# Designs tried in a protein design chat: miniprotein binders against b1l550. Part 131

Target 1, 279 residues: b1l550
Amino acid sequence: MRLPEELLERARDIHSEAPSHRIKLDRVGSFGLKVPVEFKGFLLLAEADVWVSLPEGRRGVDLSRQVEAIYELSNPPKDPFSLCREAAISLLEKLNYADSSGVSIRFDAPLQDGESLKYYGVEISSIASDEIINKIRVEILGMTACPCTAELIRAYKSSEIAATHTQRSLGILEVSTKAEHPDPDKLASIIERAMSSPLRTYTKRPDEGGLVIRSLSNARLAEDVVREMIHLFLEEFGHLPEDTHILAAVRSMESVHMHDIYAERSFSLDEIRKEISSH
Below, E stands for the ipSAE of ESMFold2; O stands for the ipSAE of OpenDDE; V2 stands for 0.75 times the mean of E and O plus 0.25 times the DockQ between their complexes.

## First folded at step 11 (miniprotein)

Design mb5 (at its last look DockQ between E and O 0.87; V2 from the best seeds 0.74)
Fold by ESMFold2-Fast, scan of step 12:
Formats: C-alpha cells, structure tokens, sequence
Structure mb5 (fold): chain B 279 residues (1-279), chain A 99 residues (1-99)
C-alpha cells in the first residue's frame, strides 16, 4: 500500500532539521547496491557503495537521491570506471550540502585465457571534493615456487631438475591517483608476469606440465614477486602524477605451512624513484 | 606536433559548443592550449598538453563559488574519444543540476 502524497506536505522534513548533536559525519550513504556494468564487451553484475559527507548542522542525507543518481547513470549499463567517476561528481552536485562524495564499485573481471576465460578481482573508487582521487585495487591468483627448498633438494639428490613446493599466491596492486583509473588488465598482467607462472582455467596434460616446469624454472620468494611487480609497474605507469600512491603485495598460501606468507610495500612514485636512484 | 595540437584544440572547442557555450576563449602556448568558457554561472577551464604520444587534460569547473579539478593522462590515442564524452557528460551535470 502506498500512502497519499498529500501527507508529504504535512510531515516534517527530517533530513533538513538540525541534529541532536552538531557533529560532522564523513560518510553517509547507500551500501551494497547491485548495478549492471559493461566491461570490455561483457555485461557484468557489480556491487556499488555511494556516500556523501554530512555537515554538522544537517540531520540526514536524502538516500533516495543517491540511489537515483547511480541507477540513472548505470542505465543502460556503462563502463564501471566512467560510471564511478561520473557518479561521484554527480552526487556532489546533486547534494549541494555535501563537502565530498564517493563511489566504490566491485566486480570480477574476465581475462582471456586461451580459448576460455579466467577472472580477477577489481575494486575501484572515486572520491570527489575540490579534486577527484581515483583508486583501483586488482587481485589475481598466480603460482609461486620456493627457491630455498629447490636448492636444498638439488643438493640432497644431486639432481639437475629442481623440485620444490608450489602454491597459489594472491598478487595485489592498488593505485591511488589524481589521474583516471589505470587499466585493470595491465595491472593484472603485471602481477601475472611477476609470478613464477600464471594460473589457468583449463589445461590439457602437456600444458599443465609446461606450467609446472615454468614455475619450477622461475622460483620466486614472495619478496621477489613484490619487487618485480614494482619494477614492472614503474615501466608501465611511470607517467602518472608523482604523488600517485601504490600498494604492491603478495599473499602466498604456503603448501607446507598451516599459515600464509605475506609481503608488501607502499610508496608514492616520488619516493620510489628517489630510493631506486640512490642505490 | 603543431597540427595535431590545433586539431585537439578544435575538438575541445566543439565540445564546449555542444554544451551551449557561446563565448569560448582558446589560448595556445607551445605544446599546450587552454579552453575557457562560462555559461549560466558555470565556468570551465580545460588545459591540454601534448608531450609526444602523451595527452594530459586538466578540467576545472567552477559553480556557486565551488571549484572541482580533475585530470586525465592519456597514452593511447584510442582512449581520447571516450574521455571527451566523459568530460562532456560531467560538465553537463553542472549545467543541468540546480539546487
């Protein structure tokens, strides 16, 4: 049942009232919205959060305007990166009492894998105020092989073929920048190239054997993978503004341990260039 | 190149014209140009710099005493058309949304 619209003329406008306590809130919004997006020819179901800042003198946010804004911009489905940036700016303009607005969008991105597809995780955000800060996080699984155990087994058996344990490792690249979001496929490629070998959705026995041999021939510590990711990132994205901030990380799900190994490095482009140049 | 920069300046002038701006000022300096226009209290300033294959676009929008600035750094020419459409849509929000 829908209540009569004339009740709106008699009801108090709760959101525009003064609050019980004059305290500013940093983020007030609608979280966990399902939105369709178009990504490189694919129609995907994404999850979105939208929010604005709330000044100390205003009791509430018009949540219906937030939902309207993102749904209007997502119909028909569009590129999630443009959607993210446009929605953040639209929210700031539509809700003029806000000092800042933000949008985040999460989805699994398809990546060509021979004749099939594999998927990697993408989370993006745009935060608008007097400038726009765009953030992207890419996570993709790969394979790592332990060089320490390889060397020990080689010494023990006097073998020419290195044998060692292999495990799935999660590679992470997160970029925060004033420029537009970096291409997630390029970030995923950097992570995969830094690993001992990529993972596949489907392999035949000869291809599977090839991946194992590749990983064993390219054994890498989690620390090695992080350093290689940073090196490859600088080659591909060194043109971004110097205040661009990057997180590079690897979580190795060690097959011989009950726990994981983790390595990370956070840096700005300005910081890392000075560090590398001094060595 | 000078010819490529002139072509880019024309594309951004046309963008401003599609948004309904009548008084459009285009200023060139070396490998850079700036497009400035104002309509209905919405002032735009778009600065475009070309360095080899890299195109750097800075967009500033001012309305009701508030200013927002955002940046694009394009290294692939194929991305330019999509970014121009995005810029046009964003400026349109400021022209169409009131209160």
Amino acid sequence: as target 1 above (279 residues)
Amino acid sequence: SEEELERLADEFRELAERLGYDEIEVTREGNRFTVEAERNGVRIRITVTRDGEEIRITVEIEKDGRRIRFLYVITSPEKLEKILKEIERIIRFFLEYRE
Scores: ipSAE 0.750, ipTM 0.910, lowest interface PAE 1.2, mean pLDDT 86
Fold by ESMFold2, look of step 11:
Structure mb5 (fold): chain B 279 residues (1-279), chain A 99 residues (1-99)
Amino acid sequence: as target 1 above (279 residues)
Amino acid sequence: SEEELERLADEFRELAERLGYDEIEVTREGNRFTVEAERNGVRIRITVTRDGEEIRITVEIEKDGRRIRFLYVITSPEKLEKILKEIERIIRFFLEYRE
């Protein structure tokens, strides 16, 4: 049922009233919205969160304006990165009592994998106030091979054939910057290249053997995967603002252990450049 | 080069013209230019610096006493077209939005 619009003249405007307790709120919004996005020719179902700050003197937020902002920009479906930045900025204007706004968008990104597709996780956000801060997190699975076990087997048999355990490992790059979001495919590529070998959607037996042999020839400690990710990131994205913040991490689901291995490094571009230049 | 910087300045001048700005001030300072304009209470200031193939764009929009600034750092000219369209859509929203 649709209620008569004449009632709007008679009803109190609850959200514009002062609250009983004058306490500002940092994020008030709508979470878990389904939005269509267009990425590299694919129409994807993404999940979005939208929010604004709420000043101490305002009782509530105009939630319908938040939802309208992102859905209006989502039709027709468009690039999720443009959508994220545009929505965050538009929210700040649309809800002008707020000091800040935010949008996050999550989706699985398709990636060409030989004759098939695979995917990796992407989460982006944009936080707008006097400036805009853009964040992207990319997660992709790869394969790692243990170098410690490989060395023990080599020493035990004096074998020219390397052998060790291999496992799936989750690589993570998270970038927070004042510039536009970095290309997620480039971030995913950095993670995969840092691993011992990529994972494939499917392989024929000769290709399967090749991946395993590559992993054995590229055995890497989790610590060295993170170091390689940082090295490759600096080659590709060293041009970003100096206060850009990066998290590089790997979680290895070790096949011969009851537990996972984790390594990470957080840094700003300014910080890491000083660290490297000290040598 | 100077020719490439002037071409960029023309792109941003045309962007402001498409949005209906008619008194567009473009100032140059070496490898940097600034486009400033105001229409219907919406002031824009776009600062562009070109250093080789790197293009740094800072966009500032002011409306009703609120100011927002955002940045792009582009390393290839073909990406510029998408960024210009994004900037145009954002400014158009500020020009057209009414409560």
Scores: ipSAE 0.695, ipTM 0.894, lowest interface PAE 1.4, mean pLDDT 87
Fold by OpenDDE base, look of step 11:
Structure mb5 (fold): chain B 279 residues (1-279), chain A 99 residues (1-99)
Amino acid sequence: as target 1 above (279 residues)
Amino acid sequence: SEEELERLADEFRELAERLGYDEIEVTREGNRFTVEAERNGVRIRITVTRDGEEIRITVEIEKDGRRIRFLYVITSPEKLEKILKEIERIIRFFLEYRE
């Protein structure tokens, strides 16, 4: 049932009324929208959040306009980065009472693995105000081998390749920058290269053996992985603005313990360069 | 090369022309080019600067007393084309949107 448009003229605009309590809200919006995006030749259904700030003198946000804003830009489907940036900016313009807007888009990104596919998690965000800040979070699983156990076994039984326990580890890179979003494939590659070995969706027996041997020969602590991620990041993305903020983290699901090992470093490009130069 | 920045500035001038801007000012200050224009209360300022091997493009849009600034860092020609299209879409939106 659609109400007659004439009735709308009689109804109070509840959203534009003064609130009972004059308090500004930072984020008001629609969360869990589904929007199509085109990514690397794939058409994906992504999850999206859209929001704006609400001034103290306004009761509510025009939520329909928010949904409309992202819908207009998502049809036809486009790359999620452009969609995110354009939507954030459009939201701010469409809802002129807001001093800030934001968009977040989440999906699993396909990654070619030989004849098969693996994936990594992506969250792309843009926050608009007087300036635009772009944020990207990449999560991908890899494998780590423990160097400590390897050393113990080497000491006990001399071998060219020391046995050690291995585990699945989640690597995380989160980048916030005034520039456009960094390439997520490059970020995922950095994470994988920082670990002992990547994971494979499909392995033949010889390939599996090789993967494990590679891991054993490249044993790394969780701390090592994070440091390597940072190092590789600087090599690839050192051109980003100095005020770019990075979170590098790893969660190792340790196979000999019931708990996980976690390591992280948060830094700006300026800070980390100063730190490295001091050494 | 200086020639590359000049070409890029010309591309942004042409972009402004396509968007219906008639008073377009292009200025050069060292390794920085600035394209400024105004139409129907939408003022744009696009700055192109070379920083080493990279080109930085800063876009400022002012409408109804609000200013928005966003930045691109160009590392490849392919990326440049995509960004140009995006900037055009954004500015067009500001020009066309009315409450």
Scores: ipSAE 0.686, ipTM 0.881, lowest interface PAE 0.8, mean pLDDT 91
ESMFold2 (binder alone), look of step 11: mean pLDDT 82; pTM 0.825

Design mb6 (at its last look DockQ between E and O 0.88; V2 from the best seeds 0.00; counts 0 for: pae E 1.8 > 1.5)
Fold by OpenDDE base, look of step 11:
Structure mb6 (fold): chain B 279 residues (1-279), chain A 99 residues (1-99)
Amino acid sequence: as target 1 above (279 residues)
Amino acid sequence: SEEELERLADEFRELVERLGYDEIEVTREGNRFTVEAERNGVRIRITVTRDGEEIRITVEIEKDGRRIRFLYVITSPEKLEKILEEIERIIRFFLEYRE
């Protein structure tokens, strides 16, 4: 049932009223929206969050206008990067009482694995104020082999390829930059290359054996993986602004322990360059 | 190359013209050019700088006392086309949106 428009004229605009407590809010919006996006020829249903700041003198945000803003831009479906940036900017303009806006879009990105597909998790965000900051988070699973156990086994049994325990590890790259969002496929590739081996959706027996052998031949600590991620990132994305912030992390789901091993480094491009140059 | 910068300047000029701006100022300083224009209270400044093999595009939009700045770093021609389209959409939005 749609209420008569005439009733709207009689109703107080609750959102524009003064709040009982004059306190600014940083983020007010709609979380868990579903929006279509086009990504590498795939039409995907992504989860989206949209928000704006709320000044101290306004009781509430016009949530309908927020939702409208992102859906207007989502039809026809477009790439999630443009959608994110444009939506953040449009939100700021449409909700003129806000000094900041933000959009976050989450989905599983398809990644070709031979004739099959694997995937990585991606979250694309843009925050707009006087400037726009673009953020992307990529998560992908890989495999790590422990070099410590390998060394112990090598010492015990003289073999060219020492057995060791292997585990799945989650690699994470999060990049915040004033430039456009970095390519998520490249980020995912960096993570995979930093690990002992990638995961495969399916393997034939010979392929599986080869994958394991590769892992054993490229045994890495969680710490090694993070350092390698950073190294590879600098090679690929060293052109980004110096104030670009990066989080590189790995969570190794250790196969011999009940707990996970975690390693991370947070840094700006300028900071890490100085660190490397000092050695 | 100088020729490439000139081509880019022309592309941005044309973009601004398509958006209905009549008074467009283009300035060049070495490896940088700036396109500035104002229409209906929407002021835009697009700065393009060549840094080696990279092109940096900074877009500033000012409307009703609010300014927003965003940056692109271009490493390929294909990317440039998409960015131009996005910039056009964004500026058009500011021009057309009225409360």
Scores: ipSAE 0.618, ipTM 0.853, lowest interface PAE 0.9, mean pLDDT 90
Fold by ESMFold2, look of step 11:
Structure mb6 (fold): chain B 279 residues (1-279), chain A 99 residues (1-99)
Amino acid sequence: as target 1 above (279 residues)
Amino acid sequence: SEEELERLADEFRELVERLGYDEIEVTREGNRFTVEAERNGVRIRITVTRDGEEIRITVEIEKDGRRIRFLYVITSPEKLEKILEEIERIIRFFLEYRE
């Protein structure tokens, strides 16, 4: 719906006035914008949020400037990371009354899976103030060992039982850093590799009945997946600033007969390095 | 690799020249160089450190009393060209946008 020009000008004048209650707002903006992005040769439809802080002395934001900041930068489509960072910085310049700005972009990233594609979730953001903080969250589905199944494997050494009792789980890596966003494919690879288990086979028992236990090549306990994700992250991204913050987590998706399992660890690079070197 | 650092400094000088700056100061301290310039109230300082294959770039932009700072940590030299293009676009926002 397009308003008459006179009404639009009146609304702009209202936005520059002081509000009745002088309270700062942390995030005021436009959410759920549809933005085309180009990611690794794919043209994807992403969802974006743009916002700025609003000082206590200003009644409203200039919404047209916010929308302009991301849409003008999205034509032609480009990689979502540059778009995210540039839009956040542009917002801060365009709306100079704000002390911070932010942009988030969400999309499903394609990943080669043999002869076909699979997808994993990506959400990136950039928060601009006197510095830029870049955040990326990657989520990818995999399998973890069910606690009951893991106990059964230990007790009975049967891989057929283990194969029917693994659970679908969501692996999560979230990184907040002053450097540019880490490559999401590398983060996804870390999660996938952490969820893989070595293949092993146990010999049959010599009695009349045999029990064969095989470890699943792509299943681990959630706790061990989180630990492995941290180990692999440090190998790949040790170059990031020491105050980079990470969250590594695994969440159970299908726990119909057991308690849901959730394992997480959050840390800065400085913290985890001290912890590891102390042992 | 003093020659490599000098070529990198020349690339940043050319970037800043394309943005219309004409009084550009480049200073060098070992494996680090700084490019400083000012145009129409927009001051920039780009600090580049090369440590082996790692390149760290800090960009500071100051306009109207506000200073913003952002960082790149490059371990793959093929990314440098894209980062230079991004830096140029960002500084251009500050030079060309007016409320």
Scores: ipSAE 0.622, ipTM 0.872, lowest interface PAE 1.8, mean pLDDT 81
ESMFold2 (binder alone), look of step 11: mean pLDDT 82; pTM 0.832

Design mb7 (at its last look DockQ between E and O 0.86; V2 from the best seeds 0.00; counts 0 for: pae E 1.9 > 1.5)
Fold by ESMFold2, look of step 11:
Structure mb7 (fold): chain B 279 residues (1-279), chain A 99 residues (1-99)
Amino acid sequence: as target 1 above (279 residues)
Amino acid sequence: SEEELERLADEFRELAERLGYDEIEVTREGNRFTVEAERNGVRIRITVTRDGEEIRITVEIEKDGRRIRFLYVITSPEKLEYILKEIERIIRMFLEYRE
């Protein structure tokens, strides 16, 4: 049942009033929205947050116009990166009292894995004001092989045994830039290539053996996985604006321990280039 | 080459024309060009720089005293069509919004 529209003339417009405490708010919005997106031919269910800043002189945000902005753009379903950037801009245009707007979109991205699929986590955001800042975070599992144990086993019975413990490791790349969002598949590839071996949805036994042998041949400390991620990132995305900020991290679920290992480095492109060029 | 840059400039001029802009000014300086136009109080300025395979596109939109600026840095010509369509959709929302 819909209420009579005549009530609009009698009711206070609560949103446009001044608040009793005149304090600016940084993020006021609708969180946990379900939106359809199209990613590389797949129709996916994504989760989105939308928000705007609220000036100290305005009591509330017109939340229906916020939700309208993203849902109008998501029908029909389209690329989540374009949706994210366009929705952030649309929010500023529709809610002209705001100094800034933001949109975040989260989904699991399918990736071809031989004759099957695997998935990795993607979260993107766009923050609009007089400029647009785009952020993407990708998380993908890979395999790491411990070089310390491999060296001990080599030393024990030199040329006869090649072995070490292997485990799943979660690789993380997060990029904040004024340019458009980097391709998540390229970020996921960087993470996988930095590890000892990729993980597969399933393998036939000869391929499974090859995967394990590959990991043993490319044993890496979590610290060196992060360093390799940075190296590979610079090769692929060194063209981005110099103030682009990156976080590279690995969480290794060490198979022989009750605890995880974590390594992380954050930097801007300008900072890391100066660091590398000094060597 | 100069021909490639001119073709790129034509694409952005055509984008503005599809959006209904007339009096489109295109200024070129070396490997850079700028497209400027105004329609219905919506002023645009698109600056494009081409360095080899890298194309940098800065879009500025001004309406009702508010200015917004965004950037694309592409290294693959296949991506250009996708970006042109996105830019067109964004500018169109400023031109056609009446709610």
Scores: ipSAE 0.617, ipTM 0.866, lowest interface PAE 1.9, mean pLDDT 88
Fold by OpenDDE base, look of step 11:
Structure mb7 (fold): chain B 279 residues (1-279), chain A 99 residues (1-99)
Amino acid sequence: as target 1 above (279 residues)
Amino acid sequence: SEEELERLADEFRELAERLGYDEIEVTREGNRFTVEAERNGVRIRITVTRDGEEIRITVEIEKDGRRIRFLYVITSPEKLEYILKEIERIIRMFLEYRE
């Protein structure tokens, strides 16, 4: 049932009323929207959050207008990066009482793995005010081999390839920049290259053996992985603004323990360059 | 090259023209080109600067007392076309929206 439009003239605009308590809110919006996006030839259904700030003198946000803003930009489907940036800007334009806006888009990104597909998690965000900040978070699983156990086994029994325990590890890169979003595939590649070996969706027996051997020959602590991620990031994305902020992290699901090992470093490009130059 | 920046400035001038801007000013200051224009209260300032091997494009849009700034860093020619289209869409959004 649809109410007659004439009733709108009789109804108070609740959202525009003064609130009982004059307090500004940082984020008010719709979370868990589903929006189609085009990503590298794939049409994906992504999860999206949209929000704006709310001034102290306004009771509520025009939520319908927020949804409309992202919908208009999502049809036809486009790349999630443009969608994110344009939607954030659109929200500020359409909701003029807001001094800031934000959009977040989440999906699993397909990644070619030979004749099969693997994936990584991606969250793309844009926050708009007087400036726009773009944020991207990439998460991908890889494999690590422990160098400590390898060394112990080598000491015990001389072998060309020392046996060691291996585990699945989650690598995380989060980048916030005033420039456009970094390429998520490149970020995922950095994470994989920083680990002992990548994971494979499909392996034949010889391939599996090779993968394990590679891992064993490239044994790395969680700490090593994070440092390598940072190093590789600087090589690939050193051109980003100096105030770009990065979080590099690894969660290693250790196979010999019931708990995970976690390592991280948060830094700006300026900060980390100064640190490295000091050595 | 200096010629590349000039070409980019021309592209942004043309973009402004396509968007209906009639008073477009292009200025050069060293390795920086600036395209400025105003239409129906929407003022745009696009700055193209060479920083080493990179080209930085800063877009500023001002409407109704609000200013928004965003940045692109171009490292490949293929990316430029994509960025130009996006900038055009964004500016068009400001021009077309009225409360």
Scores: ipSAE 0.654, ipTM 0.874, lowest interface PAE 0.8, mean pLDDT 91
ESMFold2 (binder alone), look of step 11: mean pLDDT 82; pTM 0.828

Design mb8 (at its last look DockQ between E and O 0.97; V2 from the best seeds 0.00; counts 0 for: pae E 2.6 > 1.5)
Fold by ESMFold2, look of step 11:
Structure mb8 (fold): chain B 279 residues (1-279), chain A 99 residues (1-99)
Amino acid sequence: as target 1 above (279 residues)
Amino acid sequence: SEEELERLADEFRELAERLGYDEIEVTREGNRFTVEAERNGVRIRITVEVDGKTIRITVEIEKDGRRIRFLYVITSPEKLEKILKEIERIIRMFLEYRE
C-alpha cells in the first residue's frame, strides 16, 4: 500500500522539530549499504557506511537524502576513492545543518598473483567538515619465518639443517591524512616486501619449495617486519603532509603456539622524522 | 620549471572557465599560484605549489557561510588530469545544488 502524497501537507515534519532533549549527536546515518565500485578494471561489490552530525536543535536526520546521495554518485560505478570523497562532500552540501559528514567503503581488492589473482582487504573513509581527512586501512596476508627457532635448530640439529616454523601473518597499514588516499596496491606491496615471503593462491611443488626457501633466507621477527614496513612506507610516502598519521602492525598466527604474536607502531610523519634524525 | 608552472595555471584557469566563472584572478609568487573566482555565491580558491617533483593542490570552496578545504599531494604528473576532473565535479556540485 502506497500512501497518498497529499498527506505530507497535513503531517508534521518530525525531523525538523527540536528534540525534547537538546543533545547533539556525532554520527547519525545508514550503515552496511551495498554499492558497486570500479577498482583498476574490476567491478566490485563494496559495503558503505554514511553519516552526518546532528546539532542539538534538530530532532532527526533525513536519512533518505543520505542514501540517495551516495547511490546517485555510485551509478555508474566509479573508483571507490572518488566515490568516498565526493559522497562525504555532497552530504555536507545537501544536509547543511550538519557540522560534519563521513563515508566509509570496504572491499576486497584483487591483486595479480602470477597467472592468477589474490585479494587483500581495503577500508577507506573520508570525514568532511571544514577540512577533509582521508583514511585508508590495508590488510594483507604474508608468510613469516621465525629466526629464533631457526638459530636454535641450527645450533642443536647438526647446524647443517635450515629449518624453522613458518606461518601466515597479517600485515596492516593504516594511514590518516589530509591528502588524497594513498594507493592501496602500494601499501599492500610495502606489507608483502616487509614479510619473509608473499603468499600465493597456488604453486607447483618446485615453486612451493622456493617460497619456503625464500622465507627461511629472509626470516624476520614480527617486530622487524613492522620496522621494515615503516622504512618502506617512508620511502614511498614521505612526501605526505607532516601531520599524516600511520599505524603499522603485524599479527602473526604462530604455527607452533596456541596464541598470536602482535607488534605495532603508530606515528605521525613529523614524529618519525625527528626520531630518525636523532640517531 | 617556469613553463610547467604557467601550464598548470592555465589548466586551472580553464577549469574555472568550464565551470562558468568569468572574473578569474590568478596570482603567482615563486613556485606557487592561486586561482580565485566567485559565481552564484560560490567562491573558490585553488592554491597550487610545485616543489621539485611534488605538486600540492589546496581547494577551498565557500557557499552560504560554509567553507570546505581539501588537499592533493601528488608526485606522479599523470595523476593530475584525474584530480582536475574530480575538483571540477566537486565544485560543480556546489554550483548546481540550490536546496
Scores: ipSAE 0.476, ipTM 0.826, lowest interface PAE 2.6, mean pLDDT 86
Fold by OpenDDE base, look of step 11:
Parts: C-alpha cells; structure tokens; sequence
Structure mb8 (fold): chain B 279 residues (1-279), chain A 99 residues (1-99)
C-alpha cells in the first residue's frame, strides 16, 4: 500500500525536528545494504554501509536519501573503489546538514589460482568531510612454517630440509590514505609473499609436495611475516602520502598450540621511514 | 617532461570545458599547474604535479560555503583516463544537484 502524496503535507517532518537532547551524532545510516559491484570482470554482490553525521539540532537523518545515493551510483555496476569514493562525496552533497559522511563496502575478492580460484577478504571505505580519507583492509590466508622447530630438528637429525610444524595464518593489511585506495591484489600479494607459502585451492601430488618443501625452506615466525609485509609494502607503495597510516598484522593458527599467535605493527609512512633510517 | 605537463594541462582544461565551465584559468608553476574555474556557484581547483613517473592530482570543489578536497596519486599512465572520468563524474554531481 502506498499512501497518497497529498498526505505528506499533513505530516510532520520528523527528521527535521529539534531533538529532545541537542547532541551531535557521529554516524547515522544504513548498514548491511547489498550493492552490485564489478571487480576484475566479476559481478559481485557486496555488503555496504552508508552513514553521515547528524548535527545537534536535527532529530534524524534522511535515510532514504542515503540509500538512494549509493544505488544511483551502483547502476550500472562499477568498480567498488570508485563507488565508495563517489558515494561518500554524494552523501555530503545530498545531505548538506552533515559535516561528514562514510561508505564501507565488503566482499570476497576472487584471486586466480591456476585453473581454479582462491579469494581474499576486502573492506573498502571512504570518509568524506573537508577532505577525503580512503581506507582498505585486505585479509588473506597463507601458510607458515616454524623456524624454531626446524632448527631443533636440524640439530637432532642432519637434514638439508628440516621438518617442522606448519599452520594456516591470516595476514592483514589495512591502509588509510588521502590518496585513492591501494590495489587490493597487490596488497594480497604482499601478504602471501611475506608468508612461508601461499595456500592453494587445487594441488596435484607433485605440486603439494613442492608447496610444503617451499614452506619448509621459508620458515618464518609471525614476527618475521609482519616485518616482511612492511618491507614489501614500502617497496610497492612508498609513493603514497607520508601521512598514510598502515596496520600490518598476522594471526597464526599454531598447530602445536591450542592458541593463536598474533603480531602487528601500526605506523605512518613518515614514522617507519624515520625508524628505518635511524639504523 | 614539459610536453607531458602541457598535455596534462590540456586534458584538464578540456575536462572543465566538458563540464560547461567557460572561464578557465590555467596557471603553471614549475612542475605543476592549476586549473581554476567557476560555474553556477561551483568552484573547482585542480592542481596537478608531476614528479618523475608520479602524478599527483588534487581536486578541490567549493559549493555553498563547503569545500571538499581529494587526492589521486598515479604511477601508471593507464590509470589517468579512469581518474579523469571519476573526477568529471564527481564535479558533475555538484553541478547538477539542487535541493
């Protein structure tokens, strides 16, 4: 049932009323929207959150306008990065009472693995005010081999390639920058290269053996993985603004323990360059 | 190169022209140029700086007392076309939207 438009003249605009308590809100919006995006030739259904700030003198946000803003930009489907940036800006323009806006888009990104596909998790965000800040979070699973156990076994049994325990590890790169979103495939590649070996969706016996041998030959602590991620990141993305903020982290699901090992470093490009130059 | 900078300046001038701006000012300063224009209360300032293979594009849009700034950093020429289109779309949103 649709109400006659003429009734709108009789109804109070609840959203524009003064609130009972004059308090600004940081984020008001719709969470868990589904929007189509085009990514690397794939049409994906992504999850999206949209929000704006609400001034102290306004009771509510025009939520319908927020939803409209992102869906207008989503038809036809486009890349999620452009969608995110454009939507954030559009929200500020369409909801002029807001001094800030934000958009977050989440999906699993396909990654080619031979004749099959693997994937990594992506969250793309843009926050708009007087400036726009773009944020991207990439999560991908890999494999780590323990160098400590390897060393013990090497000492016990002379072997060129020492046996050790291996485990699945989650690598995380989160980047916040005033520039456009960094390439998620490159970020995922950095994470995989920082680990002992990547995971494979499909392996034949010779490939599987090779993968394990590679892992053993590249045994790395969780700490090693994070440091390597940072190193590789600097090589690939050193051109980003100096105030770009990065979180590099790894969660290792240790196979010999009941708990996980976690390591992280948060830094700005300026900060980490100064740190490295001091050595 | 100087030739590259001139080409870029022309591209951004043309972008402003496509958006219906008629009074476009292009100012060159060393390895950067600025394109400034105003139409229907929407003022744009685009600054492009070329440093080696890196192109920095800063876009500023002013409308109704609000200023928004956003940045692109390009290391590959292949991305330029996509970014230009995005900038055009963004500015167009400001030009076309009326309450």
Amino acid sequence: as target 1 above (279 residues)
Amino acid sequence: SEEELERLADEFRELAERLGYDEIEVTREGNRFTVEAERNGVRIRITVEVDGKTIRITVEIEKDGRRIRFLYVITSPEKLEKILKEIERIIRMFLEYRE
Scores: ipSAE 0.689, ipTM 0.887, lowest interface PAE 0.8, mean pLDDT 92
ESMFold2 (binder alone), look of step 11: mean pLDDT 83; pTM 0.845

